# VHH binders against UPF0282 protein Pars_1056, part 20

Target 1, 306 residues: UPF0282 protein Pars_1056, of Pyrobaculum arsenaticum (a4wjr7)
Amino acid sequence: MEILPVGEESLGVRSMCLYVETRDVRILFDAGVSLAPRRFGLPPHPRELERARSVRGEIVRLAQQADIITVSHYHRDHFTPWYPSVYMATDGETYKKVYGGKKVLMKSPADLNWSQRRRHYGLAKALQEAGAKAVYADGGEWRIGGTVIRASPPLWHGPAGSKTGRVIAFAVSDGEERLVFVPDVEGPVEPEPVAFLEEVKPTVVVVGGPPTYLGWELERALQRLTEIIDIGPHTLVLAHHLLRDLAWREKIEAVLQRAEKRGVRVATYAGLLGRKDELLEAMRRDLYAAEPAAAQPAEEGIDEGD
Key: E = the ipSAE of ESMFold2; O = the ipSAE of OpenDDE; V2 = 0.75 times the mean of E and O plus 0.25 times the DockQ between their complexes.

## First folded at step 9 (VHH; framework vhh_3k1k_2)

Design x48 (from x41 with S53R; at its last look DockQ between E and O 0.90; V2 from the best seeds 0.78)
Fold by OpenDDE, look of step 9:
Structure x48 (fold): chain B 306 residues (1-306), chain A 121 residues (1-121)
Amino acid sequence: as target 1 above (306 residues)
Amino acid sequence: QVQLVESGGALVQPGGSLRLSCAASGFTFSEYAMRWYRQAPGKEREWVAGISRGGSYTSYEDSVKGRFTISRDDARNTVYLQMNSLKPEDTAVYYCAAYYYDSSGSYYDYWGQGTQVTVSS
């Protein structure tokens, strides 16, 4: 199994886009990228915009060779929209380049909150227009050669009942590695994601970590992360909300210590690439402070992503 | 009293090197990003380079990329600009500036008086 980080907070954007290739199948997880319209009262710095464009280019490139593209949920940083957006680095054709003719495993609309439902509706139509083969993936399983892909049941985006809604995780097994992609569970906070991981017994876990900068449910998240470590993957990849906090390492020190004790490698997407973390959003104030901003993008008022 | 004092400006030949220093006092230096600006005669002041607090992020104007290096020493409250492969078009008064953005997006800045850099054969 080859694992290629594509877009993530440690790579300078809101994303969890991950490319996975086995002997049998090429999967692009959550082909999305976005920038926060405001952080610390500031719009995206031009360096962030540049990074978003770069990541989008990589997403498009990898999408061309991918057999399957997944959509874990319908936040804008997890899929490619059908409309132009500066913050998502899309034009009106980008979604065709990404999804055109592809098999798309996507979250069922059955339990979506209002915001996700709206985005699902738009994306579903767009996928049809692009000639994509969309399948609702919740609880599903697919075998391709020696590779098994499994989708979790619906999970909570953070705490149960949260307005952020539901997500699904994906597991990929090729007989040697078992990778579980667990987006936007904010830790996790709830036990269901952990239960899924316990069932799969992953060798590699990719998890949307807790938003430590928001200061809620941190203890629960830390506990769950500890539980994940105790499952015994050789690698735990921490991503997304957690890395929107410059001080995330300090705030989860206990978890990091546990991982070390248990011989679990903790990595970021950037770390997997042998790169230094570039938390551009979290560094937005620093970007502006160091480099004058030449231009400010128009604020997108219609679709605020998480 | 806040003070930024630039030094190191000189006359150098094309292809030469020069290191500028800016010594800061009167504010918490480590909390500020530092910038270098330059202003040539008859031209507007332009941003040259910046370094974030802690030094984790550096950025440069395109014309100086690969030639100039910004660095900082928080223990000495000093920011530096190493200038290599100098060109006549680099001739300007070079200014040091400190910038801080608060959590609301407002910023504070302090400026030095500048130091003259002349590149001529």
Scores: ipSAE 0.889, ipTM 0.966, lowest interface PAE 0.4, mean pLDDT 95
Fold by ESMFold2, look of step 9:
Structure x48 (fold): chain B 306 residues (1-306), chain A 121 residues (1-121)
Amino acid sequence: as target 1 above (306 residues)
Amino acid sequence: QVQLVESGGALVQPGGSLRLSCAASGFTFSEYAMRWYRQAPGKEREWVAGISRGGSYTSYEDSVKGRFTISRDDARNTVYLQMNSLKPEDTAVYYCAAYYYDSSGSYYDYWGQGTQVTVSS
């Protein structure tokens, strides 16, 4: 199994886009990228804009090679929109390049709030227009040669009942490795993501970590991460919301120490690529302070809640 | 009294090198990013290089990349500009500036009085 990080906060953008290839199938998980419209009172810095364009280019390139593309949920950093956006580095044709003719495994709309239903509706129409073959994946399983793909039932995006809604996770097994992609569970904090991982017994876990930059109580998230380590993957990738905080390592030190004791490698997407973390959003003030830039007008229609 | 004092400006031959220093006092130097600017005769002041708090991010104007290096020593409250392979177009008064952005995106800055660099002939 080959695992190629594509976009994430350690690579300078909001994303969890991951490319996975087995002998039998090529999968692009969550083909999205975005930038925070405001952080520390500032719009994206030009360096962030440049990075978003670079990541979008890689998403398009890898989507052309992929057999399957996923949509774990309907937040704009997890799919490619059908409209132009500077902060998502799209034009009106980008979605066709990403989704055209592809099999798309996507979260069912049955349990979406109003705003996510609207995004689902728009994306579903765009996928049909692009000639994509969309399938609602919740709880499903697919076998392609020796590779098995499994989707979780809906999981909470953070604490149960959260307005952020629900997501689905994906497991991929090729007989040697078992990778589970667990986006936006914010830790996790709820037990259900851990229960899914216990069923799969993964060798690699990619999980959206807790949003420590928001100042939330971390006790439950740290407990869940310890439980994931105790399942015994060889690699735990901590991603996404966690990496919006420059002090993230300090705030999860106990988890890192447990992982070391248990022989579990902890990495970011940048770490998997042998690169240093570039947490550009978290360092936005530092970027502006060192390098002058005119503030960009806010992009219309951008939802800061994604 | 906030002060930024540049030093090291000199007359130098093309291809030569200089190191500029900027000593800071009267504020918490480690909390500020530092920048170098320059102003040539008859031209507008332009940004040359910058370094973030802690030194983790550096950036350069395109015409000086590979020739100039910005660095900082927080123990000495000093920022440096190492200038190599100097060209006549580098002739300017060089200014040190300190920048801080607060949580609302407002910024505050301090400026030095400048040091003259002349690359002759």
Scores: ipSAE 0.590, ipTM 0.882, lowest interface PAE 1.8, mean pLDDT 92
ESMFold2 (binder alone), look of step 9: mean pLDDT 86; pTM 0.863

Design x49 (from x40 with Y107W; at its last look DockQ between E and O 0.81; V2 from the best seeds 0.00; counts 0 for: pae E 3.5 > 2)
Fold by OpenDDE, look of step 9:
Structure x49 (fold): chain B 306 residues (1-306), chain A 121 residues (1-121)
Amino acid sequence: as target 1 above (306 residues)
Amino acid sequence: QVQLVESGGALVQPGGSLRLSCAASGFTFSEYAMRWYRQAPGKEREWVAGISSGGSYTSYEDSVKGRFTISRDDARNTVYLQMNSLKPEDTAVYYCAAYRYDSSGSWYDYWGQGTQVTVSS
């Protein structure tokens, strides 16, 4: 199994886009990228915009060779929209380049909140127009050669009942590695994601970590992360909300210590690439402070970000 | 009193190297990003390089990328600009500036008086 980080907070954008290749199948997880319209009262720095464009280019490139593209949920940083957006680095054709003719495993609309439902509706239509084969993936399993892909049941985006809604995780097994992609569970906070991981017994876990900069449910998240470590993956990849905080390492020090004790490698997307973390959003004030830029954000549509 | 004092400016030949220093006082240096600017005769002042507080982020204008390096020493309240492979077009008065953005998006700045860099054969 080859694992290629594509877009993530450690790579300078809001994303969890991950490319996975086995002998049998090529999967692009959550082909999305976005920038926060405001952080610390500031719009995206031009360097962030450049990064978003760069990541989008990589997403498009990898989408061309991917057999399957997944959509874990319908936040804009997890899929490619069908409309132009500066903050998502899309034009009106980008979604066709990404999803055109592809098999798309996507979150069922059965339990979506209002915001996700709206985006699902638009995306579903767009996928149809692009000639994509969309499948609602919740709880599903697919075998391709020696590769097995599983989707979790619906999971909470953070705490149960959160306004952010639900997500699904994906597991890929090729007989040697078992990778579980667990987006936007904010830790996790709830036990269901951990239960899924316990069932799969992953060798590699990719998880949307807790938003430590928001200061809620951190203890629960840390406990769950500890539980994940105790499952015994050789690698735990921490991503997304957690890395919107420059001080995330300090805030989860206990978890990092546990990982070390258990012999679990903790990595970021950037780390997997042998790169230094570039938390551009979290560094937005520093970007403006170091490099002059006009704070003139482009108008965004009605689509609210993650 | 806030003070930024640039030093190290000199006459050098093309292809030469020069290291500028900017010594800061009167404010919490470590909390500020530092910038280098330059102004050539008859031209507007232009941004050259910047380094964030803590030094984790550096940035350069395109014309100096690969040639100039900005760094800082918080213990000495000093920012540096190492300039290599100097060109005649690098001739200018070089200024250091301190910048900080607060949580509301407001910003603060301090400026030095500049140091002359001349690149000529």
Scores: ipSAE 0.833, ipTM 0.947, lowest interface PAE 0.5, mean pLDDT 94
Fold by ESMFold2, look of step 9:
Structure x49 (fold): chain B 306 residues (1-306), chain A 121 residues (1-121)
Amino acid sequence: as target 1 above (306 residues)
Amino acid sequence: QVQLVESGGALVQPGGSLRLSCAASGFTFSEYAMRWYRQAPGKEREWVAGISSGGSYTSYEDSVKGRFTISRDDARNTVYLQMNSLKPEDTAVYYCAAYRYDSSGSWYDYWGQGTQVTVSS
């Protein structure tokens, strides 16, 4: 199984896009990238915009190689929109290049709030226009040769009842490796993502970590991460919301120490690629301080919600 | 009481190398990004290179990329500009500057007096 990180906060953008290839199938998880339109009172820095365009180019390239593309939920950093966006680095043709002719495994809209239902509606229409073969994946299973793909039932995006809604996770097994992609669970906080992982017994876990930059209580998330380590994957990838905080390692030090004692490698997407973390959003003040920048174009018509 | 003191400016031949230093005092150096600017006679002052307060981000004006390297030593309160493959168009007074964008959204800056770099055969 080959695992290629594509986009993430450690690579300078909001994303969890991951490419996975087995002998039987090529999967692009959550083909999205975005930038925070405001952080520290500042718009994205030109270096963030350049990085988003670079990551979008990689997403497009890998989507063309992929057999299957996922949509775990309807937040803008997890799918490619049908419209131009500076902060998502798209034009009006990008979605066709990403989704055209592809099988798309996507979250059911049955439990979405209004804004996510609107995004789902727009994406579903765009997928039809692109000739994609979309199916609602919640709880499903697909066997392709020796590879098994499994989607979780809906999981909370954070604490149960959260306005951020629900996501689905995906497990991929090729008989030797078992990877689970667990986006945007903010830790996780709830027990259900851990229960899914315990059922799969993964060798690699990719999980959206707790948003430590928001100053929230971490006790429950740290407990869940400890439980994940105890399942015994050889690699735990801590991604996404966690990496919006320059002090993230300090805030989860106990988890890192337990992983070390248990022989579990902890990595970011950048770490998997042998690169240093480039947490550009968290560094936005530093970017502007080190490099002067002109004003950025406005994002007209874009929904600014979660 | 704040001081930024550049040093290392000299006359060098084209293709030569030079290292500029800027020693800082009177403020908390580690909280500031550092920049190098240059000003040629009759020209406006232009940004050349910058390094973040944590040192993890560096950036360069296009004409100096690959030739100049900015670095900092927070223990010595000093920022450096290593200049290689110097060209006559690099001739200028080089200034260091310190910048900080604090949590309240306020900008603060300090400037040095400059050091002359002359690239001539």
Scores: ipSAE 0.298, ipTM 0.771, lowest interface PAE 3.5, mean pLDDT 90
ESMFold2 (binder alone), look of step 9: mean pLDDT 85; pTM 0.858

Design x50 (from x41 with S56R; at its last look DockQ between E and O 0.01; V2 from the best seeds 0.00; counts 0 for: pae E 5.3 > 2, placed apart)
Fold by ESMFold2, look of step 9:
Structure x50 (fold): chain B 306 residues (1-306), chain A 121 residues (1-121)
Amino acid sequence: as target 1 above (306 residues)
Amino acid sequence: QVQLVESGGALVQPGGSLRLSCAASGFTFSEYAMRWYRQAPGKEREWVAGISSGGRYTSYEDSVKGRFTISRDDARNTVYLQMNSLKPEDTAVYYCAAYYYDSSGSYYDYWGQGTQVTVSS
């Protein structure tokens, strides 16, 4: 199995986009990228805008190679919109380049909050227009040659009952490696993501970590992460919300130390690529101090809550 | 340049308590996270506890959780390890370490020379 990180906070943008290739199938997980309209009271810095455009270019290129594209949930950093956006680096044709003619495994709308239901409706219409073959993936399984793809049932995006809603995770097995893509569980904090992982017994886990930059209590997330380490993957990729915080390693020190003791490699997307972390959103204040630019107005209607 | 000096190591009975301190100089202490490690005879050095550069987050190895407390005093450039309910398996040389991850994720550390803690009946 080949694993190619595409977009993430360690690569300078909001994303969890991941490309995975087996002998039988090419999968692009969550083909989205976005930027925070406000962080520290500031709009995206020009360096962030350029990075979003660069990541979007890679998303488009890899989508054209992919057989399957996923939508784990309907937050803007997890799918390509049907409309132009500076902060998501799209024009009105980008979604056709990403989804056109592709099989799309997407989360069912049955349990979405209002905002995600609206985005689902818009995306579903756009997928139809693009000639994509969309399938609601919750709890499903697909076999392609020697590769098995599973989708989890709905999992909470954070604590149970959270307004952020629910997501689905995906597991891919090619007989030698078992990768599980677990976006936006914010730790996880609930037991169900760990239960899914225990059932799969993954060799590689990619998980959306706790949003430490919000100052939340971490006890439950740290416990869940140690449980994941104890399952025994050879690699744990800590991604997404966790990496919006320059001090993330210090805040999860116990997890990192347990991983070391158990021989589990912990990495970011940047680390998998042999690159240093570039946490541009977390550094936005410093970017403006070092490279002043006129503050640009936010795009009207952009939802900062995603 | 940089120095970390541990103190407070002693011989104590099982069930006793001890407070280690580590005085730092030669760097901006408030910007560094601090760790305690220990090394028992014939074993690898193991992490014991950590405290973030702001002091908001502490973390502990499983065997010491609930018994040991890490704290810091940035005004005195000092990190502490309060060790309660000591057991013979806590016998080790205890090392203080300072560490810092820069904005690119590059790692830097400094180490002390260690202080001996012996727990025996």
Scores: ipSAE 0.215, ipTM 0.655, lowest interface PAE 5.3, mean pLDDT 90
Fold by OpenDDE, look of step 9:
Formats: C-alpha cells, structure tokens, sequence
Structure x50 (fold): chain B 306 residues (1-306), chain A 121 residues (1-121)
C-alpha cells in the first residue's frame, strides 16, 4: 500500500485529501480543499491562496489516476464543488476533472443536517453531469482483487448531536496494511469511531483530531485518542482540526507520550512527506505580519466552511 | 519611545555581500514581526523580506530569494538582513519595520529611518 498525503492543515490548507494505492485499486479520499474565510479577523493570506491552488492542482492530477474517489461528508473541504470559488481554488470545470467518469463512494443523505443536505443535493447533480458513478457508501464493503474497502456506519462530526452533522470513515485493506481514514470526528469525541477502529484493527490510522483551539471536549478526545493508540497501529496520523492550533502538540502531550510508550508513530500529513508542518491558517497572523498582503475579493460562497 | 535604527549600509561591488542590522527599542520586540523594505531613487518603497514573531515564518520578494536572508535575535532586539550576490538593482535605502497584528485583525507598525546600500562597480 502506498499512502500519499495531498492536502491537509499541515500542508497549509483545510483538507484531509489522501491518495492511497494498492495493487488493485487507486483511491482518492475526500478530494477537497478550502480556506477559512476569516481567522483572527483576517481573510486568507495570498500565500494561503497560492497553497490552495497548488493543492487543488495536485488533487486534480491524482484524481485522473484514481479509480475511486470518496466523499466522507459534505463540508466544502472534503469534496470538489461544482461552482467557482477562490477559497476552494475551483472553477466551473474543476469538478468534472475530479469526478468525471469516476466511481464515487459518498456519504448517504439519509441522516444529513440541513447544510450538508444542501451540499449533497448540489454535488449529486454535479456528479451526474460529470458522468460519475455515485454510490452511497455507509456501512458498505467492496472487494477489488485483494483489496477490501469498507465504509463505517454514520459517525458524528465531533460530539453526538453536533450541528456539524455526520461523517463516514473508510477502511482499506490489501492484506498487508489496513488503513482507516477517519475524517472530522474531532478527536474523536464519541466512542463509535473507536469501535470501528477496534473492529478493523488498523495498521495505519488517519484521524481528524480535536479542535484544541476551540477548547471543548478535549478530555474526551484525548481519552479516545489514547484508546486508538492502544489498538496498536504502527502509525497514527493526526490531522485537520487539531492542526488548526499552533499549540496542538502541547495540548495533546499526554497522548503523544502514550504513543511513544506504545511504540506508535505519530505523524502529520507533512511529516509523512518528510516535510515540516506548515499550519498556514493557524499562522495567518504571522503571514500578514511578515509579508504584506493585498486586499482580496470577498468570497461569497453558498456554503460556510467547516 | 519606539525606535528602530538601521545600520550596515555601505558601498559594495556587484557580487559582494552586506549584512544590515536593525536595533529596536521602546516596544516588545519579540511580539512583532520584522520586515525589510527598500526604496530606490525614483521608485516606490517595496517590501523585501519579513520574519514573523519567533521566526516561525520567513518570506522574501522574488527578486531577492536565494540571495537574501532575514533573521532575528530577540535577546538583542535586532533583526538582520544578510545580502549576498548583490546586484546594482539592489541599490536603495533599506528600511526596517516592525509589525503586529492583534486577534481582531488590526495591526501596528513602526519604522526606521533607513540605511543606504549602494551596489556599484
């Protein structure tokens, strides 16, 4: 199994886009990228915009290679929209380049909150227009040669009942590695994601970590992360909300210590690439302070980003 | 009183090197990003390089990338600009500036008086 980080907070954008290739199948997870419209009262810095464009280019490139593209949920940083957006680095054709003719495993609309439902509706139509083969993936399983892909049941985006809604995770097994992609569970906070991981027994876990900069449910998240470590993957990849906090390492020190004790490698997407973390959003004030920025047009999007 | 004092400006030959210094006083230096600007005769002042508080982020104008290096010493309240492979087009008055953005997105800035850099054969 080859694992290629594509877009993530450690790579300078809001994303969890991950490319996975086995002997049998090429999967692009959550082909999305976005920038926070405001952080610290500031719009995206031009350097962030540049990074978003770069990541989008990589997403498009890898999408051409991918057999399957997944959509874990319908936040704008997890899929490619059908409309132009500066903050998502899309034009009116980008979604065709990404999804055109592809098999798309996507979150079922059955339990979506209002915001995700709206986005699902738009994306579903767009996928049809692009000639994509969309499949609702919740709880599903697919075998391709020696590779098994499994989708979790619906999980909470953070705490149960949260307005952020639901997500699904994906597991990929090729007989040697078992990778579980667990987006936007904010830790996790709830036990269901952990239960899924316990069932799969992953060798590699990619998880949307807790938003430590928001200061809620941190203890629960830390506990769950500890539980994940105790499952015994050789690698735990921490991503997304957690890395919107420059001080995330300090705030999860206990978890990091546990990982070390248990011989679990903790990595970021950037780390997997042998790169230094570039938390551009979290560093937005630093960007503006160090490098003058021209005024950017306001982004009037249909969707408020996660 | 806030003060930024640039030093190190000189006449150098093309291909030469020069190190500028900017000494700050009268504010919490470590909390501020530091920038270098330059202004050539008859031209507008242009940003050259910046370094964030703590040095976590550095950035450069394209024309100076690979040649100039910005650094800071918080213990000495000083920011530096190492300039290598100097070109005649680098001739300008170089200014040091301090910038701080608060959590609301407002910013504060302080400026030095500048130091002359001349690159000529």
Amino acid sequence: as target 1 above (306 residues)
Amino acid sequence: QVQLVESGGALVQPGGSLRLSCAASGFTFSEYAMRWYRQAPGKEREWVAGISSGGRYTSYEDSVKGRFTISRDDARNTVYLQMNSLKPEDTAVYYCAAYYYDSSGSYYDYWGQGTQVTVSS
Scores: ipSAE 0.887, ipTM 0.963, lowest interface PAE 0.4, mean pLDDT 95
ESMFold2 (binder alone), look of step 9: mean pLDDT 87; pTM 0.870

## First folded at step 10 (VHH; framework vhh_3k1k_2)

Design x51 (from x48 with G54S; at its last look DockQ between E and O 0.90; V2 from the best seeds 0.78)
Fold by ESMFold2, look of step 10:
Structure x51 (fold): chain B 306 residues (1-306), chain A 121 residues (1-121)
Amino acid sequence: as target 1 above (306 residues)
Amino acid sequence: QVQLVESGGALVQPGGSLRLSCAASGFTFSEYAMRWYRQAPGKEREWVAGISRSGSYTSYEDSVKGRFTISRDDARNTVYLQMNSLKPEDTAVYYCAAYYYDSSGSYYDYWGQGTQVTVSS
C-alpha cells in the first residue's frame, strides 16, 4: 500500500487530501483545498495563495490517476467546487478535471442541515455534468481484487449535535495494511470514531485532530487519542485542524508521550514526506511581517470555521 | 527610545561583497520581523529582503535572490544583510526596518536612518 499525502495544514493549506494506492485500486480521499479568508484579521498571504495553487495542481494530477475519489462531507476544503475560486485555486473547469468519469464515494445527504444540503445539491449536479459515477457511501463496502474499502456510518464533526454536521470515515485494507481516513472529527471527541477504528483494527490511522487554535477544552479529545493509540496502529497521522496552531505539540504532549511508550509513530502529512511542517496559516502574521503584501478584506467569502 | 542603527555601508567595486548590520534597541527584538529596504537617488524606497521573528521564513526581492542573504542574531539584537556579487544598480541607501503584526492584523513599524552602499569602479 502506497500512501501519499497531498494537502494539509502542515503542507501550507487547509485540506486533508490523501492519495492511497494498492495493487488493485487508486483512491484519492477528499479532493479539496482552501485557505482561511480571514485569520488574525488578515486575508491569505501571497505565499499561501501560491501554495494553494501548487496543491491544487497536484490534486488534479492525482485525480486523473485515481479510480475512486471520496467526499467525506460537504465542507469546501474536502471537495473540488464547480465554480472559480482564488482561495480554493479553481476555475470553472477544474471540477471536470478532478471528477470527470470517476467513481465518487460520497456522504449521503439524508442527515444534513440546510446549508450542507445546498452544497450537496450543487456538487451532485456538478458530478452529473462531469460524467462522474457518484454513489452514497455511508456504511457501504466495496471489494476490488484483494482490496476492501469500507465507509463508516455518519460520525459527528466534533461533539454530538454540532452545527458542523456529520462526516464519514473510510477504511482501506489490502490484506496486510489497514488504513483508516477519519476526517474532521476534531479529536475525535465522540466515541463513535474510536468504535469504528476498534472494529477495523487499523495499522495506519489518519485523523483530523482537535482545533487547539480555538482555545477549546481538550480533555475528551486527548482521551480519545489515547484510546486510538491503545488500539495499536504502527502510525498515527494527526492532521488538519490541529495543525492550525503553532503550539500544537505542546498542547498534546501527553498523547505524544503515550505514543512513544507504545511504539506508535506520530506524524503530520509533512512528516510522512520527510519534510518540515509549514503551518502557513498559523504563521500568517509572520509572513506579512517579513514580506509586504496588500492587506485585503475577505474578497472570496467567509471562512467555514471547520 | 526605539533605535535601529545600520552600519557596514561602503564604496565597493562591482562583483564585491559587503555585510550590513542593523543593531536594535528599545523594543523586544524577538517579537519583530526584520526587513531591509533600499532607496537609490531619485527613486522610491523598495523592499529588498525580510526575515520572520523566529527566523523560519525569509524572502527576497527577485533582483537580489541568490546574491543577498538576510539573517538575524537575537542574542545580539541584530539583523544582517550579506550582499554578494554586487552590481552598480545595487547602489542605494539601505534601511533596516522592524515590523510587528498584532492579533487584529494591525501593524507597527520602526525604521533606521540608513547606510550608504555605493558600487562603482
Scores: ipSAE 0.600, ipTM 0.888, lowest interface PAE 1.8, mean pLDDT 91
Fold by OpenDDE, look of step 10:
Structure x51 (fold): chain B 306 residues (1-306), chain A 121 residues (1-121)
Amino acid sequence: as target 1 above (306 residues)
Amino acid sequence: QVQLVESGGALVQPGGSLRLSCAASGFTFSEYAMRWYRQAPGKEREWVAGISRSGSYTSYEDSVKGRFTISRDDARNTVYLQMNSLKPEDTAVYYCAAYYYDSSGSYYDYWGQGTQVTVSS
């Protein structure tokens, strides 16, 4: 199994885009990238915009190679929209380049909140136009050669009942590695993601960590992360919300210590690439402070939410 | 009283090197990003380089990339600009500036008086 980080907070953008290749199949997880329209009262710095464009280019490139593209849920940093956006580095044709003719495993619309439902509707239509083969993935399993792909049941985006809605996780097993992609569970906070991991017994876990900068449900998240470590993967990849906090390492120190004690490698997407973390969003004030830039927000009228 | 005092400006030959220093006082230096600007005769002041708090982020204008290096010493409240492979086009008054952005997006800045750098054969 080859694992290639594509887009993530540690790579300077909002994303969890991951490319995985086995002998049998090539999968692009959550082919999205976005920038926060505002952070610390500031629009994206030009360096962030540049990074978003760069990551978008990589997403498009890898999408051409992918057999399957997944959509874990319908936040804009997890899929490619059908409309132009500066924050997502798309034009009106980008979605065709990403999804055209591809098999798409995507979250079922059955339990979507209003915001995700709207985005789902638009994306579903776009996928049809692009000639993509969309399949609702929740709880599903697929075998391709010696590779097995599983999708979790619906999971909560953070705490149960959250306004952010539901997500699904994906597990890929090729007989040697078992990778579980667990996006936007914010820790996790709830036990259901952990239960899924306990069932799969992953060797590699990619998890959307807790938003430590928001200051809620941290204790629960830390407990769940400890439980994940205790499952015994050789690698735990921490991503997304957690890395929107410059002080994330200090705030999860107990978890990191546990990982060390258990011999679990903790890595970021950047770390997997042998790169230094570039938390550009979290550093937005620092970017502006160090490098002058016009603070003019791009007008995004259609999809400003996560 | 807030002060930024640049030093190190000199006349040098093309291809030469020079190190500028900017000593800060009167404010919490470690909380500010530091910038270097330059202004050539008859031209507008232009940003040259910047370094964030803690030095985790550095940036340069394209014309000086690979030649100039910005660094800081918080213990000494000083920011530096190492200038290598100097060109006549680098001739300017160089200014040090401190910048801070608060959580609302407002910023504060302080400026030095500048130091003259002349590159000529």
Scores: ipSAE 0.878, ipTM 0.964, lowest interface PAE 0.4, mean pLDDT 95
ESMFold2 (binder alone), look of step 10: mean pLDDT 86; pTM 0.862

